# Miniprotein binders against o77086r1339to1564: the designs that were tried, part 27

Target 1, 226 residues: o77086r1339to1564
Amino acid sequence: KSLEIAEQMTLLDAELFTKIEIPEVLLFAKDQCEEKSPNLNKFTEHFNKMSYWARSKILRLQDAKEREKHVNKFIKIMKHLRKMNNYNSYLALLSALDSGPIRRLEWQKGITEEVRSFCALIDSSSSFRAYRQALAETNPPCIPYIGLILQDLTFVHVGNQDYLSKGVINFSKRWQQYNIIDNMKRFKKCAYPFRRNERIIRFFDNFKDFMGEEEMWQISEKIKPR
Short names: E, the ipSAE of ESMFold2; O, the ipSAE of OpenDDE; V2, 0.75 times the mean of E and O plus 0.25 times the DockQ between their complexes.

## First folded at step 16 (miniprotein)

Design z3 (at its last look DockQ between E and O 0.88; V2 from the best seeds 0.84)
Fold by ESMFold2, look of step 16:
Structure z3 (fold): chain B 226 residues (1-226), chain A 100 residues (1-100)
Amino acid sequence: as target 1 above (226 residues)
Amino acid sequence: SEEEFARLILEFLLEIAELLIKYARRKAEEGDPEEAIEILEFAIEWARIALEIAEKLEEEAEETGDKEKIERMRELKRRAEELIKRARELIEELRREEEK
């Protein structure tokens, strides 16, 4: 059941998200060094694993109708994720459906239209304007897209001097950092009211069962030759 | 107000500096003293800016003659000074250990 799957994905995301410490994101923005931010690294790695796991689930199916069924199930899961304000898992799954190996396969028109509409949320060409608007309207609980938090903190730290001139503190830099951190703290504090379902968690198997990029392309090209 | 905004930023800087010091201490206990020193230097950067803001707010409070406000700003200044002192002392301790 797609709702319950979305709830369990969100529960796993929340567990990892709440472990991220504020120093980790600030140090990442300063150093760009993933090794020094272990909880942050686990959270971002989880995003990637979920995306590759979803791609693999679709590509391993020989039958085109079975692939369509699985894509439609992921779309239903994504709709639930959006409604429960889990933008991070939503974008991980969208990245899977919009990936090269998957997108190039011919899909029913309805599927293609839904994926295209979902991509509007993550359109980066206007500095994620659609996503930022959606997030601004979002009340906790929420799991935001961590990639944008890190990008914003990095741009603020690297792109701003501490002083505008002799003796003049750059308050704008610190205000931007404050707003990003305060919003992150607000979302970290509010828990989701979901109960752990061990059967579903075991089914995910930590999203570790996925193919490498080269293997996925080989299978995609076998399904639809160039 | 402008004063309220500056105080908000000051308190934010102190909060972050304290979090960074705590985090650095844990890194040192985990066997990463070089990383801990880097984090402490970063914490000092944040606390120094907080100290500069506190000094300016204290000066402005003194111009008003409001003794309650002056004492509040002096408390914030003392917090910044204590964080800087704490971070520097830990850096010295860790550097001595690194020299074996």
Scores: ipSAE 0.821, ipTM 0.934, lowest interface PAE 0.5, mean pLDDT 90
Fold by OpenDDE base, look of step 16:
Structure z3 (fold): chain B 226 residues (1-226), chain A 100 residues (1-100)
Amino acid sequence: as target 1 above (226 residues)
Amino acid sequence: SEEEFARLILEFLLEIAELLIKYARRKAEEGDPEEAIEILEFAIEWARIALEIAEKLEEEAEETGDKEKIERMRELKRRAEELIKRARELIEELRREEEK
């Protein structure tokens, strides 16, 4: 069941990711306007919804044992996602497990260690070095973490002038942009050999069933008072 | 090689400019001409850089007498100019439609 869930998550991610056009990511890197990049926005919203959905699924359980069972289920799903090179859903679920409301709850040592291990992949202090290395070694099909692509493009845009001096084009800027876009293009061909499972897709219900952050904190504090 | 690198960048810049123009056209068809114009202006920026690179490389090739490189750069210049022209024409069309 965890494998099947991971496969269906991956199919949904792939459908959304392939719709993102190169102009959208470049426009977003330039002005950070989500409205100009509707497919990109849908993909980002999907990521957030999945994370909030996962948090909500855990926090709505009153029994600690049931919560632990669900966390372990998500960990199993994440392992499958990672194996499928679906970094998007992997990181969405990781963001749920590493979220304040969830992380502060008492978990078995093994769960805490697994989550920490997963966080090492996206260690921001190392500029996502482990993730970048893993991505570089990855062959399609793959769904990358779009957040880093956007961050990198934005960084290149902000950090580099188009010209080094009068009449001297900044080739380095364009080379950096090329590398980012070329890598994205490589993964845009997301041909996963999975069949759609309507039952599981219906179970996700577009991940719309989530609670707000404030409610999540309230529940978390009720479970484990400060 | 430096030449291969420059060519790769030129082709990339032209590709991006073309993609932006196509994207802008769709935005215009969807009823957002203002956004389309902004995207077209962005496309022109990309194509202009391509044009400048191609011009510089053409001049260098002329100095060395590399006829094949001259012809390649001339073609890339032409493509860049055509993209700029197409984008400008579409901007003008969209502006005229907004004035009606």
Scores: ipSAE 0.846, ipTM 0.930, lowest interface PAE 0.5, mean pLDDT 92
ESMFold2 (binder alone), look of step 16: mean pLDDT 84; pTM 0.812

Design z4 (at its last read DockQ between E and O 0.96; V2 from the best seeds 0.88)
Fold by OpenDDE base, last read:
Structure z4 (fold): chain B 226 residues (1-226), chain A 100 residues (1-100)
Amino acid sequence: as target 1 above (226 residues)
Amino acid sequence: SEEEFARLILEFLLEIAEMLIKYARRKAEEGDPESAIEILEFAIEWARIALEIAEKLEEEAEETGDEEKIEEMRELKREAEELIKEAEKLIEELRREEEK
């Protein structure tokens, strides 16, 4: 069941990711205008919805053992997602488990250790070094974490002038852009060989069943007072 | 080589410029001419840099007398110029439509 869930998450992610056009990421990196990048926005929204949905599924459970069971299920799903190179859903679920409302709750040591181990992939102190290395070693099919692509493109755009001096083109800027875009193109060409499972897709219900952040904090604080 | 690297970048820039122009056309067709114009201006920025690289590589090829490279760079230069012209024309068309 956890594998099947991961496969269906991956299919949904792949469908959205393949719709993102290269102009959208370049335009977003330039001016962060969402209107110019509708497929990119849909993909980002999907990421957020999945994270909020996962948080909500955990927080709605009153029994601590039931919460642990759900977290363990998400951990199993994440292991499958990682194995199938779906970094998008992997990180969406990680964002849920590492979110303030969830993380502050009392968890079994094993859960905390698993979540910590997953966080090592995206350790901000190392500028996503482990993730970048894993991605470099990854063969398609793969769904990358789009947030880092956008961050990298934005950084290249802001941090580099088009010209080093009058009449001297900044090739380094263009080379960096090329590498990012070429890598993205590589992943866009490959489809996952999974079959659509309508039952599981209906279970997700477009991940629309989520609580707002304020409500999540309220529930979290009710479960474990500050 | 530096030349091969420059060619790779040139081809990449042309590819992106073309993609941006196509994307802008679609935005215009979707009823967002303002965004289309901005995207086209961005496309021109890419194509202009491509043009400059092509011109430089053509000059270098002329100095070496490599006729095959000269012709190749001339073709790429022409492509860059055509992309710029196409984008500029489309911008002008979209601006005229907004004034109505």
Scores: ipSAE 0.867, ipTM 0.941, lowest interface PAE 0.5, mean pLDDT 93
Fold by ESMFold2, fold request of step 18:
Structure z4 (fold): chain B 226 residues (1-226), chain A 100 residues (1-100)
Amino acid sequence: as target 1 above (226 residues)
Amino acid sequence: SEEEFARLILEFLLEIAEMLIKYARRKAEEGDPESAIEILEFAIEWARIALEIAEKLEEEAEETGDEEKIEEMRELKREAEELIKEAEKLIEELRREEEK
């Protein structure tokens, strides 16, 4: 059931998100060195594995109607994830449905329209304005999109000097860092009330059963030749 | 106020510097002293800026004669100095261990 699946995805995300330490995101923003940030790396790998796992579940189905059924199930899961403020898994699944190998397949107009509407939330052309507005209205519990946290911290580090001139500290740089970190800390502290369901967790199998990019494209092209 | 904002940033910088030092100690204990040194250097950057803010706030408090504020700023200044000294000592210890 889609609600229960969303809850278990969120439970797994929250476990990994809570383990991320503040130094890890600041160090990644500075150096992009995965070795210094192991818990962050595990969380971002989880995001990518979930996305590729979802793509693989769809592409492995030979029957077009079965593929549509599974895409609709993922859409239902995404709607539940959005309602429980799990933006990170929501975007992982959206990335799967909007990926080239999947998007290029011919889907019913209803599916295409829903995916397009979901993409509006993460429209980057206005600095993720829609997402930032949604997040600002969000009360914990919440799992924010880690990619944007890292992007913002990286931009602040790269785009701002420590000093505006000799002896003049760049308080704007530090205020931006403060706001990003404070918001992250608030979401880390609030737990989701979900109980672990081992049958569903075992079904996920840590999202490790996925195909590589080349294999996905080959299957996509076999389903719909150019 | 400008003072309240500067104090907020000062305390934030100290908090992060302390977190970075603790994280670096753990990296050293896990057998990665090279990363630990880099993280400690980063912590010192944060703590030095905190020290500069504390020095400015101390000077402003001295001009007002507010004895309570003066002591608050001096305590924050000492905290910044202690974090820098702690990080520098740990860097020296780690570099010495690498040479054996």
Scores: ipSAE 0.837, ipTM 0.939, lowest interface PAE 0.5, mean pLDDT 90
ESMFold2, look of step 16: ipSAE 0.829; ipTM 0.935
ESMFold2 (binder alone), look of step 16: mean pLDDT 85; pTM 0.821
OpenDDE base, look of step 16: ipSAE 0.866; ipTM 0.941
ESMFold2, look of step 17: ipSAE 0.832; ipTM 0.936
ESMFold2 (binder alone), look of step 17: mean pLDDT 85; pTM 0.825
OpenDDE base, look of step 17: ipSAE 0.866; ipTM 0.941
ESMFold2, fold request of step 18: ipSAE 0.826, 0.834; ipTM 0.935, 0.938
ESMFold2 (binder alone), fold request of step 18: mean pLDDT 85, 85, 85; pTM 0.825, 0.827, 0.826
OpenDDE base, fold request of step 18: ipSAE 0.866, 0.865, 0.865; ipTM 0.941, 0.941, 0.940
ESMFold2, last read: ipSAE 0.827, 0.820, 0.821; ipTM 0.935, 0.933, 0.934
ESMFold2 (binder alone), last read: mean pLDDT 85, 85, 85; pTM 0.825, 0.822, 0.826
OpenDDE base, last read: ipSAE 0.866, 0.867; ipTM 0.941, 0.941

Design z5 (at its last look DockQ between E and O 0.94; V2 from the best seeds 0.88)
Fold by ESMFold2, look of step 16:
Structure z5 (fold): chain B 226 residues (1-226), chain A 100 residues (1-100)
Amino acid sequence: as target 1 above (226 residues)
Amino acid sequence: SEEEFARLILEFLLEIAELLIKYARRKAEEGSPESAIEILEFAIEWARIALEIAEKLEEEAEETGDEEKIEEMRELKRRAEELIKEARKLIEELRREEEK
């Protein structure tokens, strides 16, 4: 069941990822305008909705044993997502499990250890070195973490002048942009071989059923008072 | 080589400028002319740098006397010039419509 859920999450991510046009990521890197980049915005909103949806599924359960079962199920889903190279959904779910309201609750040592080990992949030290190495070894199909693509393009645009001096073009800036865009194009071309399962898709309900940050904190504090 | 690298960057800049212009046309058709103008201005930034690279490569090719390479660089230069002209024309058309 966990495998099939991961496959359906990946299908949904792929549909949205494929629609993102190259101008959208470059325009977002320039001025962060949502209106100029609607498909990109929908994809990043989907990431956030999936993360908050997962947090809400866990926190709404009154029984500690049931919360533990659901966390273990999300961990199983994440392992499948990693194997199918869906880094985007993997990180959305990891963000949920590592969020303040969830992380602060008491979990079995095994769960805490697995979440910590998963965080190593997205460790920001050395500029996401572990993730970048994993991605470099990855063959399509793949859904990369969009947040890093946008971060890289933004830093290249903001942190580099078009000219090093009068009449001297900054080729390094353009080379960095080229590499990011070329890699994105490579992953956009390949499709996953999964068949749509309408029962599972209906269960997700577009991940729209989630609580706000304040409500999640209040529930978290009720479960484990400060 | 340094020439091959510069040509790769030139062609990349032209590709992006073309994509931005096409994207801007769609934004204008969808009723977003101010956004289209901003996107076209961005496309011109990319195409102008491509033009500068093409001009440098043309000058280098002329010094060698390699007529095939010279014509190739002139074609890339013309492509950059056409993209800039296209974007500027569309900006003016959109501004005239906005004034009405």
Scores: ipSAE 0.834, ipTM 0.936, lowest interface PAE 0.5, mean pLDDT 90
Fold by OpenDDE base, look of step 16:
Structure z5 (fold): chain B 226 residues (1-226), chain A 100 residues (1-100)
Amino acid sequence: as target 1 above (226 residues)
Amino acid sequence: SEEEFARLILEFLLEIAELLIKYARRKAEEGSPESAIEILEFAIEWARIALEIAEKLEEEAEETGDEEKIEEMRELKRRAEELIKEARKLIEELRREEEK
């Protein structure tokens, strides 16, 4: 079941990711206008919904053993997602497990260690070096973490002028953009050979069933008082 | 080579400009003319840089007497100019429609 869930998550991610057009990421990097980038926004929203959904699924369980069982299930799903190069859903679930409301709960040492090991992939202090290396070594099909693509494009946009001086084009800027876009294009063309499972898709229900952050904190603090 | 690199960047810039123009057209058709205009202006920025690169590469090719490169760069210049012209025309059309 964990593999099947991961496959269906990946299918949904792939469907949304392939709809993102190159103009959308470039426009967003320039002005961060959501209206100009609807497919990008849908993909980002999907990421957030999945994370909130996972948090909600854990926090709604009254029994600690059931919560632990669900966390372990998510960890199993994440391992499958990682194997199939779906970094989007992998990181969405990681964001759920590493979230304040979830992380502060008492977990078995093994769970804490596994979550920590997963966090090492996206260590922001190292500018996502481990993730970048993993991505560079990844062959399609792959669903990248779009957040870093946007961050990189934004960084290139903000950090570089179009011209170095009058009449001197900043080729470095354009080369950086090219590399980011070319890499994105490489992953966009690839399809996963998974079959749609309507039962599991219906189970996800577009990940709409989630609680707000405040409610998550309230429940977390009720489970484990400060 | 530096030339091959510049050419790669030139082609990339033209591709992006084309994609932006196509995207802007769809945005206009979807009823977002203001956004379309902004996207078209952005497309022009890309195409302008492409044009400058093509001009430089044409000049360098003229200095070497490479007729094949001259013709290639001339065509890429033309493409860049056409994209700029197309984008400007579409901006003007969209602005006129907003004024009605």
Scores: ipSAE 0.874, ipTM 0.944, lowest interface PAE 0.5, mean pLDDT 93
ESMFold2 (binder alone), look of step 16: mean pLDDT 85; pTM 0.828
ESMFold2, look of step 17: ipSAE 0.834; ipTM 0.936
ESMFold2 (binder alone), look of step 17: mean pLDDT 85; pTM 0.820
OpenDDE base, look of step 17: ipSAE 0.873; ipTM 0.943

Design z6 (at its last read DockQ between E and O 0.95; V2 from the best seeds 0.88)
Fold by ESMFold2, fold request of step 18:
Structure z6 (fold): chain B 226 residues (1-226), chain A 100 residues (1-100)
Amino acid sequence: as target 1 above (226 residues)
Amino acid sequence: SEEEFARLILEFLLEIAELLIKYARRKAERGDPESAIEILEFAIEWARIALEIAEKLEEEAEETGDKEKIEEMRELKREAEELIKRAEKLIEELRREEEK
């Protein structure tokens, strides 16, 4: 059941997201050192594992009809994730469906159209404008895309000096940092009203059962030769 | 107003500096004093800018003669100074432990 799957993914995301400490995102923006930011690292690893897990679930199926059924299940899950404002899991699954090994396979036109529609939200060519607009309109509870938070903090740190000239403090730098951090704190405080389902959590198995990139490409090429 | 904006930024800088100091102390307690020292140096950067803002706001308040605002700015200035001293003392302690 797609709704319940989305709820359980969101609970796992929320548990990891709330543990991220503010120092961790600022330190990562400064020097990209994973060792100083362990809770942040666990959260970003969770994103990547979920994405690769989803790709593997699709590619391991030998029958094309079964692969289509699973893609449609993930699409239904993504629709629920979007409605509950879990942008992080939404993008992890979208990344899976839009990955090279998956996208190159022959999909029904309806599936291709839905994936293309979902990709409009995360179009990076316009500095994630669609995503930023959606996020600005979003009320808690929400799990934002952590990758963009980190990118924004990094660009503010690298692109701004502490002083504009001798004795003139760069307030713009600090205002930008403030707004990013304040918005993150706003979403960290709000809990989702879902209850754990241990059978589903056990089924996820921390999303650790996935194939490497080379193995995924080999299977993709066996399904549809170049 | 400009004063309200500057105070918001000042208080944000102090908040972050304190969070960084607490985080560094935990890193040191968990056996990573080298990272702790780097994090404390970062905390001092934030607190020093906060101190500069507090000094300018104090000077502006003194020009008006508003005694209540002057005392408020002096309290924020003292908070910045305390954070810097706390971070510097912890750095010294960690470096002495490394000599042993």
Scores: ipSAE 0.839, ipTM 0.938, lowest interface PAE 0.5, mean pLDDT 90
Fold by OpenDDE base, last read:
Structure z6 (fold): chain B 226 residues (1-226), chain A 100 residues (1-100)
Amino acid sequence: as target 1 above (226 residues)
Amino acid sequence: SEEEFARLILEFLLEIAELLIKYARRKAERGDPESAIEILEFAIEWARIALEIAEKLEEEAEETGDKEKIEEMRELKREAEELIKRAEKLIEELRREEEK
């Protein structure tokens, strides 16, 4: 069931997210060194794998009707993910559905409209305003989109000096960091009450079963020639 | 108040410095002393700013004669100094190990 799949995705995400230490995100924001932030890297890798896995699941289907069925299934899963405040898996799946190889295929109007509506959450033109608002209104448990946390911390780091002038500490910089970290800490403390389903977890197989981007494009172009 | 805000930031900086030191120690234990040193240097940066805030707040408290605040800021100042000292000591230890 779509709900059960969403719950298991959320459990996996939560397990990885809780392992991220505060130093890792601060270190990454400073120097973008992946080696210093192994749990953060694992979480980011998981996000990417999930997206590629979802793309692969759709593109491997030769029948258009079956592809639509799978996309509709992912949309249902995404709706559940959104309800349970799992923005990580939600956005990973959205990234799959909005990917070039998939988006260019012919879809029912309803699918296109739903995907478009989901994209409004992460509209880059508004600097993720809708997402930020939704996150601000969210109570734990929640799995945030880590990419924006990293972006925000990086922006604070790069855009602000530690001192405004000689002997004058830039409190604004530290306040911005505090707010980002405090929110992250708030979400890390809360566990989801879902039970582990080994069958579904095995089905995911750590989302390792994905094809490369080039192969995805080849398949996409085969399905719908340019 | 501005004071309460400064205190909040001070406590946050101390927390982060401590977390960084602990994280660095674990990195060192895992066989990455170079990264550990860099993390410790970063921890010191956080702790130094904390120290400066604590010193300023202590001075302000002395001007007002608030004995409780003075003592609290002295304690936080000591904590900041201890974190710096701990980080510096660990850096020195790690550097000595690399030279062997």
Scores: ipSAE 0.866, ipTM 0.941, lowest interface PAE 0.5, mean pLDDT 93
ESMFold2, look of step 16: ipSAE 0.820; ipTM 0.930
ESMFold2 (binder alone), look of step 16: mean pLDDT 85; pTM 0.825
OpenDDE base, look of step 16: ipSAE 0.863; ipTM 0.939
ESMFold2, look of step 17: ipSAE 0.829; ipTM 0.935
ESMFold2 (binder alone), look of step 17: mean pLDDT 85; pTM 0.828
OpenDDE base, look of step 17: ipSAE 0.865; ipTM 0.940
ESMFold2, fold request of step 18: ipSAE 0.828, 0.831; ipTM 0.934, 0.936
ESMFold2 (binder alone), fold request of step 18: mean pLDDT 85, 85, 85; pTM 0.824, 0.825, 0.823
OpenDDE base, fold request of step 18: ipSAE 0.865, 0.864, 0.862; ipTM 0.940, 0.939, 0.938
ESMFold2, last read: ipSAE 0.827, 0.832, 0.836; ipTM 0.931, 0.936, 0.939
ESMFold2 (binder alone), last read: mean pLDDT 85, 85, 85; pTM 0.827, 0.825, 0.824
OpenDDE base, last read: ipSAE 0.866, 0.866; ipTM 0.940, 0.940

## First folded at step 17 (miniprotein)

Design ser2 (at its last look DockQ between E and O 0.03; V2 from the best seeds 0.00; counts 0 for: pae E 5.3 > 1.5, placed apart)
Fold by OpenDDE base, look of step 17:
Structure ser2 (fold): chain B 226 residues (1-226), chain A 100 residues (1-100)
Amino acid sequence: as target 1 above (226 residues)
Amino acid sequence: SEEEFARLILESLLEIAEMLIKSARRKAEEGDPESAIEILEFAIESARIALEIAEKLEEEAEETGDEEKIEEMRELKREAEELIKEAEKLIEELRREEEK
């Protein structure tokens, strides 16, 4: 069941990721305009919805044992996602489990340790070194974390002038951009050998059933008062 | 503007592709066909990205009815396609020489 869920998440991610056009990513890195990057926006929105959905699924459970059971299920799903190189859904679920409203709840030591171990992949203090290394060693099919691609392109854009002088193009900037895009392009051809399971897809319901952040905090504080 | 940025990247990628093709030719002349092929593959990918950007800008220009921009993007698309063809031809030639 956890494997099947991971497979269906991966199919949905792949469908959205493959629709992202290279120009959308380049344009978004410059001006952060969501309207001109509709497929990119749909993909990022999907990521956020999945994270909020997972948070909501945990927080709506009144029984602590049921919450723990659900978290353990998400951890199992995440392990499958990691094995199938779906970093997008993996990190979406990690974002849910490491979110303030969820993390502040009392969890078994094993859960806390597992979540911490997953966070090591995206340790910001090391500029995602572990993730970058894992991605470099990854062969398609793979769904990368788009947030880092956008961040890297943004850094290249901000850190380098378009022209070195009048009429002299900064090719170093373009090379850096190209290398990031080329790596993304390598993964755009995502052919996952999974079959669509309409029952599970319907269960996700486009991850629309989520609570806002304020409501999540309210529920969290109700479960565990400050 | 976003359009200006996309255009800048497009033009830069075409120039990069041209430079890479020239570099590959030099590598081939130096007797390193393997490196030349790798460089040419990179040139093709650069030109393909340029083509994708040009296609997107053409579509946007069609929506606005900017005929001058449409024609400019068509010219850039043609240039990208020519660079791809040139690089592909060179790869084929180099591979044939390796098989001898």
Scores: ipSAE 0.026, ipTM 0.444, lowest interface PAE 3.0, mean pLDDT 87
Fold by ESMFold2, look of step 17:
Structure ser2 (fold): chain B 226 residues (1-226), chain A 100 residues (1-100)
Amino acid sequence: as target 1 above (226 residues)
Amino acid sequence: SEEEFARLILESLLEIAEMLIKSARRKAEEGDPESAIEILEFAIESARIALEIAEKLEEEAEETGDEEKIEEMRELKREAEELIKEAEKLIEELRREEEK
């Protein structure tokens, strides 16, 4: 049941997201050093493992109709994730469905159209306008896409000096930083009202069971030769 | 308003400085004093900017005669100064331990 799966993915995301300390995010934006940001690293790793786990679940199926059924199941999960404001897991799964090894396979037209529709949320046109509008309309609880938070803070840090001249503070830099951090704090305060289901969480097995990029490409090319 | 804007930034920078000092103490306890010192320098940067904003707001409050805000800004200035002093003291302690 896709709703329960989405809820449990969200509980795992929230647990990791809540542990991220504001200093970790600020330090990563400054120097991109994962060692100083261990909880952030765990959250980012979780995103990547979930994405690769989903790709592996699809590619390991030898029958084309079984692969299509699993893609449709992930689409149902993604719809629930969006409704519960879990943008991070939503984008992890979208990244899986839009990945090269998966996208190049022949999918039913309805699946292709739906995935393309979902990609509109992360369209980079106008600096991710669609995502930013959706997030602005979102009330807690919410798990935002951490990648954009990091990108925004990095751009603020790299593109601005602390002072415009001696004694003249760059308030624009500080206001941008404040708003990004305040929004993150707002989402960290709220918890999701879901009950933990140990059977489903054990099924995920921390999303550790996945193939490497090279193996996924080899399987993809075996299914549909280049 | 511009005053409300500056006040929000001031309070945020003080909070960030406090969080960074706590993070640095944790790193020092984990046996990573080099990271702790870098984090403390970041905390000092945040607190110094907060101090400058508080000084500006204090001067503006003196101009308008807002006695409540004057005292409030003086308290925030003292808080910023204490955070800077705390971070600098910890940096010196960590550097001494590193050489010994």
Scores: ipSAE 0.123, ipTM 0.569, lowest interface PAE 5.3, mean pLDDT 84
ESMFold2 (binder alone), look of step 17: mean pLDDT 87; pTM 0.857

